# VH-VL binders against q9usg8r228to453: the designs that were tried, part 6

Target 1, 226 residues: q9usg8r228to453
Amino acid sequence: IPESAEWMNHLLEKVWPLINPEMFSSVADQIEDVMQASIPSFVENVRVASLDQGSHPVRVVSIRSLPSGEASESFSEKQASEAEHKDEPEQQRKQFYNFELCLAYHAKPVEDATSTSARASNLHLRIVFYPGIKGTVGFPLPIWVEIKGFVARIRFRCELMPEVPFLKNVTFSLMGLPELNVSAVPVAEGGVNIFGLPLISKFVNDAISAAANEYVSPKSMTIDLS

## First folded at step 1 (VH-VL)

Design k1 (framework fv_clesrovimab)
Fold by ESMFold2-Fast, scan of step 1:
Structure k1 (fold): chain C 226 residues (1-226), chain A 126 residues (1-126), chain B 107 residues (1-107)
Amino acid sequence: as target 1 above (226 residues)
Amino acid sequence: EVQLVESGGGLVRPGRSLRLSCTVSGFTFGDYAMSWVRQAPGKGLEWISFIRSKAYGGTTEYAASVKGRFTISRDDSKNIAYLQMNSLKTEDTAVYYCTRDYYDSSGYYPYGMDVWGQGTTVTVSS
Amino acid sequence: DIQMTQSPSSLSASVGDRVTITCRASQGISSYLAWYQQKPGKAPKLLIFAASTLQSGVPSRFSGSGSGTVFTLTISSLQPEDFAAYYCQQLNSYPITFGQGTRLEIK
């Protein structure tokens, strides 16, 4: 049963512009690795210069608690392992809190399309393509890619501990590929052919989806907090 | 031939104002962002301010050391960039350079400053 | 603000030497880094932009490398006209910041 997260969304509106973009560097690096593996022969290199969240925040659509059995399915846990845990002395048992989060992002319309500051208010990527043959230094072609929207369902497993800070680790997993829509910004005075922008948008969309697939259930990632 | 010429420097007392001008020739001024960079005697380079082309909103940015005191502007019809300097301090003593900025294909992010003027000296002393 | 630190602050070298100058950013700046040369009494001149792209008219003995937080300017075979001050600059975020400079002097 999904629960209202209205108070969380009010907090996110205030905090979102204050988040250091460096916190997204690992995500940017993963997207870059996927793009680099997929570049055509006429492109020597591709780089994600930055992933900036802007001032318009992601929204929490819903949050719901998960029973342990449902969560275990998401994290590739076997029933035999859970039976073993039930037989352990109470002092040796791991305590978990499991929940599912639904996130949605929709870019804010930019009324003044000529304002670069207004465009930067939305979640965006700065990407640099280096055209040329392998081993040559090509002239860089930087591209602005705006994230128009996404919807993601994420499951979290928090392992609790009796000592401060009471949270030992967090494991997360995506419940399917996020729905994702991106758009390359038109170039004004650059050397990039306008026909390249839709191809770049698809290339970036495919790369983000491929990177996200590494965290789709039953795959997961664990972050240690203690 | 591309050329930037700064003018308006001189000796002023603390708390006074000066306006620097940068006259441009040899390229389409309105297509480029422009910056001001200063260098105190015997010290390194310090970026002060820039202004984007009108095609990209004509927006401005400032270093914290001058924000609220300095204003950058441009007159594309006359091919002149300006730096209005108010409430001058002794720490503002420097050679002030006008630069042409080379931007990426989005028009938002600068790559570097490819053309520089010869500089104009501002001395703030009592 | 992103702080740019150059090393060394000063070095002495002879004509024909290979010279390396390093620039470190306090935060990731991807490839939004430029290198400048400044001779005494003159305005700076752009040498390299986008971390590794040589500016038109700059001799091929100059090269740049690096990304993220660590960048290097290399002069493969030093010439007499190369004795100057060198500055790195980040253009990833505002305010734009320069390194403190490296003075290259005759040994």
Scores: ipSAE 0.000, ipTM 0.414, lowest interface PAE 17.0, mean pLDDT 77

Design k10 (framework fv_clesrovimab)
Fold by ESMFold2-Fast, scan of step 1:
Structure k10 (fold): chain C 226 residues (1-226), chain A 126 residues (1-126), chain B 107 residues (1-107)
Amino acid sequence: as target 1 above (226 residues)
Amino acid sequence: EVQLVESGGGLVRPGRSLRLSCTVSGFTFDDYAMSWVRQAPGKGLEWISFIKSKTYGGTTEYAASVKGRFTISRDDSKNIAYLQMNSLKTEDTAVYYCTREPYYDSSGWHYGMDVWGQGTTVTVSS
Amino acid sequence: DIQMTQSPSSLSASVGDRVTITCRASQSISSWLAWYQQKPGKAPKLLIFDASSLESGVPSRFSGSGSGTVFTLTISSLQPEDFAAYYCQQYNSYPITFGQGTRLEIK
């Protein structure tokens, strides 16, 4: 529960490389579904092969506790219903802890290194496009997509409980669409026409933003921990 | 235990057809791409065909030497990959290996053929 | 098609020797290269993938290096069981292509 962003940043630096990339599979699948819905007719399929966090961590810019009234506007659909139980006995009331995080990511410059391993230190996606029409399939086009940066403001509501483990669920909501900048790079030197890379970068940026929009306030997601 | 077992090889005359089967066990077949690689007597390895996993769209690729004559397919319900060989030529004489190709560290990229079957011999001769 | 050329085609060595086999691609393949070992009458076995990553169960005396168009397989201290044929293979693009092979023979 500390409000020190610097403490959180020291923790993130230590744990970031330890996160199993497989934990991002559901996010990758959601991004893939959005992309698949948006591909042009001359592309048969698109696959998000991986979403890898690299070794360079996200940074906590700020953390602050939220009063119940301010938190209520972010979770209005659920907390308006729960406010009707304000007069219930304390033993039947839900106890919440609400806070807001501002997260920022900025990729390390790779100006002095031209290796794939150096690029893998930054947050990235591996995407494969399958050109084709009406069952006709061309060669797969592998694309490396670097996340150059993002800024996200997220509100969390933690429901407490008297029994172990004392945390019943966590609800989160984005305070607007994250600012996002991505860049597409061919995996092989001759793999993709250079004129197509900005279009691919825009396509991926738009897909990630559309996926994130499902969690923008007043929309939220709840994770049950008990 | 992970195993690939090929069957269906034999002696055939030029111009005829033969179907090879590759039965797999010990892993989730649906997650893997499958290839056929052949080796003519005393020669090196030649990749001939590939079929992608369902997550890759199930698409197929062929070497120019067999395109239009050979068809790769898979039956995920039976855990079997097939190679249908039509219009066989004497230069198709080889040991045919069935191989699998996993996703690179679960990330969707292929990183080589990690398991091979024992091979089945196809001899095309009059 | 990407052509893969191995050198030497044949090599004679003694147990304990350091052996290096080179593979050259006709165009850049990044790091998308695998090395295989094949003993007479047996199926090939994967040794190295992504140019330098050692496959599980493969002895540490085997190592791979290189990127782009030039790649090497090194056996640091040759053992009797290492006398075999060795093949490189690119998986950067279709068709998948193999080198012609290097036969490692006992001296």
Scores: ipSAE 0.000, ipTM 0.408, lowest interface PAE 17.2, mean pLDDT 77

Design k11 (framework fv_clesrovimab)
Fold by ESMFold2-Fast, scan of step 1:
Structure k11 (fold): chain C 226 residues (1-226), chain A 123 residues (1-123), chain B 107 residues (1-107)
Amino acid sequence: as target 1 above (226 residues)
Amino acid sequence: EVQLVESGGGLVRPGRSLRLSCTVSGFTFDDYAMSWVRQAPGKGLEWISFIKSKTYGGTTEYAASVKGRFTISRDDSKNIAYLQMNSLKTEDTAVYYCTRGGYEYWDYGMDVWGQGTTVTVSS
Amino acid sequence: DIQMTQSPSSLSASVGDRVTITCRASQSISSWLAWYQQKPGKAPKLLIFDASSLESGVPSRFSGSGSGTVFTLTISSLQPEDFAAYYCQQYNSYPITFGQGTRLEIK
């Protein structure tokens, strides 16, 4: 691992637009679930139609290796769960590599925010609100939500194995809620937005933060690679 | 329209102080890092100082040539960035530009520049 | 400090010419490089960021390429308004450093 994250940022710049958006479907579903639980009485339903990464990548600000003690603290809930299954043979002979990433995202300014091509270059959500009160504008009401920026500190625990591909699973945990800024833009051509864009932006920001809270230490998520 | 307007330049004697102001309009100031870049007569560009947005901690950095003498700050309620210049030297004579953006991994160069304000340090 | 060296320091060209300016970093800066245009008595204007991304409103005749330590700015068909000074700038690490500039003069 270089001291500099330069090689990772160069790779992310080239690979970012090629990532299948379906890789983010789980995150989109969780954001949708949180929004559904929080919708006001005049909104019947809400749907996250897509979570697209755009062509502008997230940047790795820093990377550092973690001593096992620091990693253990961050993954304490996962370790407690694993300790309950200590009698299972596969839970006993584990080797880990632990590291921390600081990630930052800052959207590039676009001259014409109404251009779908220009807007699609930045990380964004397409959200559809279904108003339930007669007299509201549009049904469905589509909203374009740009992620203006975020800063996240993420810890990773990689479980190693002796056979190819040498990596059995990856567990990650957020070291606090990400700093997050979003902006909402209606895509309805001839309508009036009764809900107000700042309220929609706050609603989406709060939903993303609440979804992220499910991965804040000591909580974690594990991806099996074997 | 996005606009940066510098003020506070002028003629000062060596060893004195001067404060430059940069008034910002046309964008959400709180979301952007701000920098100061100077250009001595007939010379190239020299970065002087950077301040992150309040959202990203408002931390500051300085070029070695001005560290300890200059202080960058911002007043987000007024949309103004400042450069406090103390212990001025003849070699500080330059046009000082206020810019949007800086050097952090999430910054994208310096995309908006003011017209500049001239600082002349001489007797 | 990362030293940025531009070549040539000055260049004479005619309208319609293809012009290339090179910028070299003393150590790798990945793609963290911007190009600026400055006309006499005016503030610099951002042309290109992240080595190859064209800034909004900048004519498509301008293009940037390169990564690591060697970068180029190309003007595919020089126009009268393009005679100016050009600067490269790295933002890979503090302190931010600029190249010494390239003056593009009419032939």
Scores: ipSAE 0.000, ipTM 0.432, lowest interface PAE 16.9, mean pLDDT 78

Design k12 (framework fv_clesrovimab)
Fold by ESMFold2-Fast, scan of step 1:
Structure k12 (fold): chain C 226 residues (1-226), chain A 129 residues (1-129), chain B 107 residues (1-107)
Amino acid sequence: as target 1 above (226 residues)
Amino acid sequence: EVQLVESGGGLVRPGRSLRLSCTVSGFTFDDYAMSWVRQAPGKGLEWISFIKSKTYGGTTEYAASVKGRFTISRDDSKNIAYLQMNSLKTEDTAVYYCTRDQYYDSSGYFEDYYGMDVWGQGTTVTVSS
Amino acid sequence: DIQMTQSPSSLSASVGDRVTITCRASQSISSWLAWYQQKPGKAPKLLIFDASSLESGVPSRFSGSGSGTVFTLTISSLQPEDFAAYYCQQYNSYPITFGQGTRLEIK
């Protein structure tokens, strides 16, 4: 709901350009690994030179709190709490806070598509393809890939701890593959001879989707903050 | 469309038994827990029982007022939830509603509660001699 | 058991009025509270869950707030179809419990 997340989107607009691009390096590396595993026989190598968030931010469409996923254990813990002094000395229960976040991104229209500065305002990848066959490497082919848009639904599970910083770890999982639309454009004056722009766009879209699939439910990633 | 239809209510004498059925359509039954909520004439709502899908353990819960007398069950292949009511008392006189309860992510990774977002029209149970 | 107490038990109001119903829990329930509307002879309808999340299809004049032990349902500009009974419900622990209800009547 736009109004319920308005303050969060205002904060995100101010903070987004200040995020260190190096924080996206692990994502770029994973996309590169997937692409490298998927290159056709007439491409020798592929490299993701950079992943840059630009100045145009993602939007929080909605955020909602989720009840504990461990219904039986949750009931047991709450019943013990209700009794006030019925908690077992050996209780080793973990406390979790769960929430779901829906994110949407739509690239800002760029009237001067030839301007690198204008294109850099949107979320983008710089990719270099090295055409060739076994043992023969052609000239590098640099490609600018703009993220035109995406919609992602992500669930987070936060494990709480009594000590500062009170947050032990965060586990996240994607609720299905993100809807994703990318657009590839050559950096050079000449056209793309081997692949063609639509084929490159599809290849990159498929690679990002495959990388994201590593985090689609029931798969997840945990970040330890303790 | 999403729909819950209760059946099996009626007039019964104290001490007898009655079985209520709730047939659901329009959603994946296995992904949801189901609850029964009753309302005595002119009174408020009282939650009676809850059941998870068998995929998520089939766990059941009961209100103290009915524990030991009522049994909730479900047939996930037929999309039907049941409430078996034994040793009926005059105090059990009410309209019984079947409700869609806690959602279980089909991936099995997360569980959600969106309130009791779908209710049947209710079936009336009258316990009188 | 967690006891849910609503106030007022009944309220008379006119179309266009701002009405507020309060729900109090006997112990903290965080934000695990839902609000329902029930018209005579019909099943209850979910309005709000997680204390403040508006259910799809529910008019924006309905809003919920609160956390812990005190919760509020507000109707910003009462419409004729809003005259009904309203119930709060906690889902912090079993047994699930409802408030006694608030009857909203025409003044």
Scores: ipSAE 0.000, ipTM 0.403, lowest interface PAE 23.1, mean pLDDT 78

Design k13 (framework fv_clesrovimab)
Fold by ESMFold2-Fast, scan of step 1:
Structure k13 (fold): chain C 226 residues (1-226), chain A 127 residues (1-127), chain B 107 residues (1-107)
Amino acid sequence: as target 1 above (226 residues)
Amino acid sequence: EVQLVESGGGLVRPGRSLRLSCTVSGFTFDDYAMSWVRQAPGKGLEWISFIKSKTYGGTTEYAASVKGRFTISRDDSKNIAYLQMNSLKTEDTAVYYCTRVRGYSYGFPNYYGMDVWGQGTTVTVSS
Amino acid sequence: DIQMTQSPSSLSASVGDRVTITCRASQSISSWLAWYQQKPGKAPKLLIFDASSLESGVPSRFSGSGSGTVFTLTISSLQPEDFAAYYCQQYNSYPITFGQGTRLEIK
């Protein structure tokens, strides 16, 4: 049974604007790599100029603790790594705390869609496409991509240690692809044919989903805090 | 015309502090990210720091050699960018250039390049 | 950190010569590379961005090419005002890094 997360949402509202955007640089780079691998022949280059969290935070829908057996099913790669150290005494076994978060994001309505400042309050990417024949640098086409919303279910495995701060590392894994809705708009006035925007939105959505798939169970990412 | 003018350089002892200023004219300062690049006597160029426009949160980045000691900031009402330099070392001796960052929107980690440079201000850290 | 290595470190040439400067990255930087010119006692000037895009106001005798890890700046017919130091710079990832520079000198 999921626990109430109201206290976490109060904390997130306070700390969200304080999160260092450089924490998202690796995610932006991965999205760019996926896009570059997928560009059609009439596009020479694509780059992600920024991924910015804005001031409007994600919401924690629920949090629940996970039994070791259920968590192990999600972290097959981690289990394989742990099996290599089975020669260690049982009394010195690693201690883990496992939990699952359900996160939701819904962008705030923007009354004046032409306002860059208003758009910047929502989670967004700035992407530049270089149309042209490969081998020739094309004129840059900047696109603003707003994240309209997402729902993600993430499992975390925290390795505990007896010394302060008591947390050695955190491993996370996505429980399926996040539900994702994005909207692309041109930054330059009249610079993009309006009929092309749904195709750009699909291209960006597919690229973000493909990047996220690198962290979908049994795949995982470990952050070392020691 | 577009112009960047640095000031605040000089001779200072190791361990002391110095603040550099970059006064901007001829373009809409609020729309551009700014960067500092230095050049030690007879040596090459080294990127030091950048700051996004306030529209995009005014976020900052630093080279490892100066992180924790230098702070970049901006005052959009006065069209001035600053570099606060604390705990100066002899290795910080250089000409410091203020630069405008080219791009449609300054984005971490990518940007086009530095299309406008000031004349530089000299900082000498010596006992 | 991405290391940028330029070759040659210096070269001597005559007016009218074709000059080529190479820049190598320690890992792939796609096309996220700029070239700068610096004359003695002056600030650097942007020549080329995105590996091959000519900056406005820069003479057409300057051109850039390359992608991934190997990049080239070419001056097709050297003029007296072109004797200067040249630097490549990657902006694929932070920290931003420059090559060590190439000094172009009169023969």
Scores: ipSAE 0.000, ipTM 0.424, lowest interface PAE 15.9, mean pLDDT 78

Design k2 (framework fv_clesrovimab)
Fold by ESMFold2-Fast, scan of step 1:
Structure k2 (fold): chain C 226 residues (1-226), chain A 127 residues (1-127), chain B 107 residues (1-107)
Amino acid sequence: as target 1 above (226 residues)
Amino acid sequence: EVQLVESGGGLVRPGRSLRLSCTVSGFTFGDYAMSWVRQAPGKGLEWISFIRSKAYGGTTEYAASVKGRFTISRDDSKNIAYLQMNSLKTEDTAVYYCTRGDYDFWSGYEYYGMDVWGQGTTVTVSS
Amino acid sequence: DIQMTQSPSSLSASVGDRVTITCRASQGISSYLAWYQQKPGKAPKLLIFAASTLQSGVPSRFSGSGSGTVFTLTISSLQPEDFAAYYCQQLNSYPITFGQGTRLEIK
């Protein structure tokens, strides 16, 4: 049964602008790697300069508790668990707390579309494309990519421990590909006519979706807190 | 080494014109945006204008206080940035600094700062 | 225009003290925030860019933190050469704007 997320949304609104954007550098690097692997023939190179959260936060639509074991255990986790029990069969069984979050993001309308400051209030990436045939040095083409919105359903499995901080690790998995809408705009005053903004938006959207697919169930990621 | 040297300041009467020059050395001038920042006696810093590199179209931006009166320009072959100041007012009395590295537009504002400054040139507008 | 407000406007401190200066933006500027040091009669010097990245050649006793609308500059152990004016600057939007400055004076 879904629980009220109002308190979490209030907290996110207060702390969101205070989060250091550098904490997202690993995500930016992953997106860059996917883009670089998928660059079209008319682009020599691509770089993600930054991924910034802006001042407008993601929203928790719902949070609900799940029964222990409803979130599937990964193959590697199962093997590790079985090996541990084989070595010390009298050891206590692992304890888990499982829950599901539905997250939504909707960018606020930009008051002044030409203002970098107004655009920076929304979640965005700064990307530099190097147009040209592979083997030539292209002119850098800076692009501002705003995340117009997304909807993601994420399941978390928390492994508990008896001592402080009581949380040994967190495993998360996406329940399907997130719904994602991005918009590319030129940063330079000169026209971005080489690719066309819709083509750039599609390329970025596809790259983010491909990166996200590495975390779509049954795939998962575990963050070790011990 | 990297150097920015301003020149052209002096004492002028209200309504007159002055042209400031900023001669640079020690880096590839044409690859950088250049800015002018002023400081009135005993006051804080005020950004006045900048001009982007040729790859960026050489476009310019101005503070509202000087728009229509001041013109920033550059000559990449001579490594000089200029600030043409017309219709000078007593409010324009300040030390004028030439700077580079406002931000690296090509890297999406990777610099986030002005890393090299000249020593400044003094402009006094009085009757 | 984005207004940048520094606090305090002035402070007195002794060598070896820990000093913190705060800068507030009237709207979100992400990490497009730089800190400068200026001594009387001299041009400003860049200390920190991207809110928290130390400029090459700047002593490690200087550090910056913050994002969005609130930023801080900290000097962990004040040295005699650190008595100067300090300015924050937003580079998120035109016009580029500076804080009013904080004067750090010897006690």
Scores: ipSAE 0.000, ipTM 0.387, lowest interface PAE 24.6, mean pLDDT 77

Design k3 (framework fv_clesrovimab)
Fold by ESMFold2-Fast, scan of step 1:
Structure k3 (fold): chain C 226 residues (1-226), chain A 126 residues (1-126), chain B 107 residues (1-107)
Amino acid sequence: as target 1 above (226 residues)
Amino acid sequence: EVQLVESGGGLVRPGRSLRLSCTVSGFTFGDYAMSWVRQAPGKGLEWISFIRSKAYGGTTEYAASVKGRFTISRDDSKNIAYLQMNSLKTEDTAVYYCTRDLEWFGELSYYGMDVWGQGTTVTVSS
Amino acid sequence: DIQMTQSPSSLSASVGDRVTITCRASQGISSYLAWYQQKPGKAPKLLIFAASTLQSGVPSRFSGSGSGTVFTLTISSLQPEDFAAYYCQQLNSYPITFGQGTRLEIK
């Protein structure tokens, strides 16, 4: 099986519907935290009820290897190492593999725009707003938020090790805010008409962008695998 | 003490060649990327060229204004970065600065150019 | 190429003043922005990197803010040694580009 981006896209198409949506709960929680911090005083609460990947996958547009080999510490790593070098094994030789991914997502057209089941084939969020004064029970306003599309560029640095599993950690960072297009729609059945759909779409878009900004360079996340 | 010292500047005629050197001390040269930035008299800063550290293959980048005419290189054993300038034009007249660049993932990234040399003057006129 | 535009191109101020210089990128550069100070006849000096992180040894009166396409450098209480040219730089993509510079002069 080749290692090309097209092979990866074929694999993603097969495995995407099999991913347990609960694996996205941490992302949903982060989006909820950002939204909760941004709600006006006349909205008591906001909840992300679910983040579901649907059956339509993201696509790998490109993969490019970055120069690798024995990588030197970045400025912040060297600064931290110099300050605390007695505690850190930063003088040890490190071996890295570096690469960049460009990911794109484009939602499939939905034949029945009022069908929740049909919409569920695309990447989406279910959000509930609770209008009211902080500390009171508000009337719940359920909103379906469809991810119409995004483009994201992500860099990965893989630190290698000689022992199985040969991968010590992975550091990733977004190379700028993703291009993001979301659409908020009310529940068509249930008789709820919501004012300010464009404002709600903007609020959700801004919240997702703000959550993503926590992973935009110079910020990064390292996952330890050993 | 970290120090960059440029040399090799001077007065040259159009069409001629000149090689600038940047001698570094006070840090492990082979671990850092290096750039050349120039400044024409009374004008702003213009980035010219970049060379990656040995760990990232020592590959190079150039501004369009100098591509094909200038070559950046490095000698890690001597702690020297070079800028070979061929087919010089009057618009190449500038002070040339050598800079130490901080890398992340083999690219010049958000850290900027933290150490600069004093600059060497290149004047191209007949 | 990413075009960097600074505003104002020059300004006059007195010691103790609060001054702000703005830098605008022609496309989104996230936080890949640095600020430099250049005194007459001297090489530039890095003040701020990653849009808002102060370089070691730089006085706390200097601060940077912004992300995406609009960035600001602020000097909270101008000192005599701060009269210089200031340059922003995008580090997001090649070719690396600088703003045209802002000259800060004594009033």
Scores: ipSAE 0.000, ipTM 0.422, lowest interface PAE 17.3, mean pLDDT 78

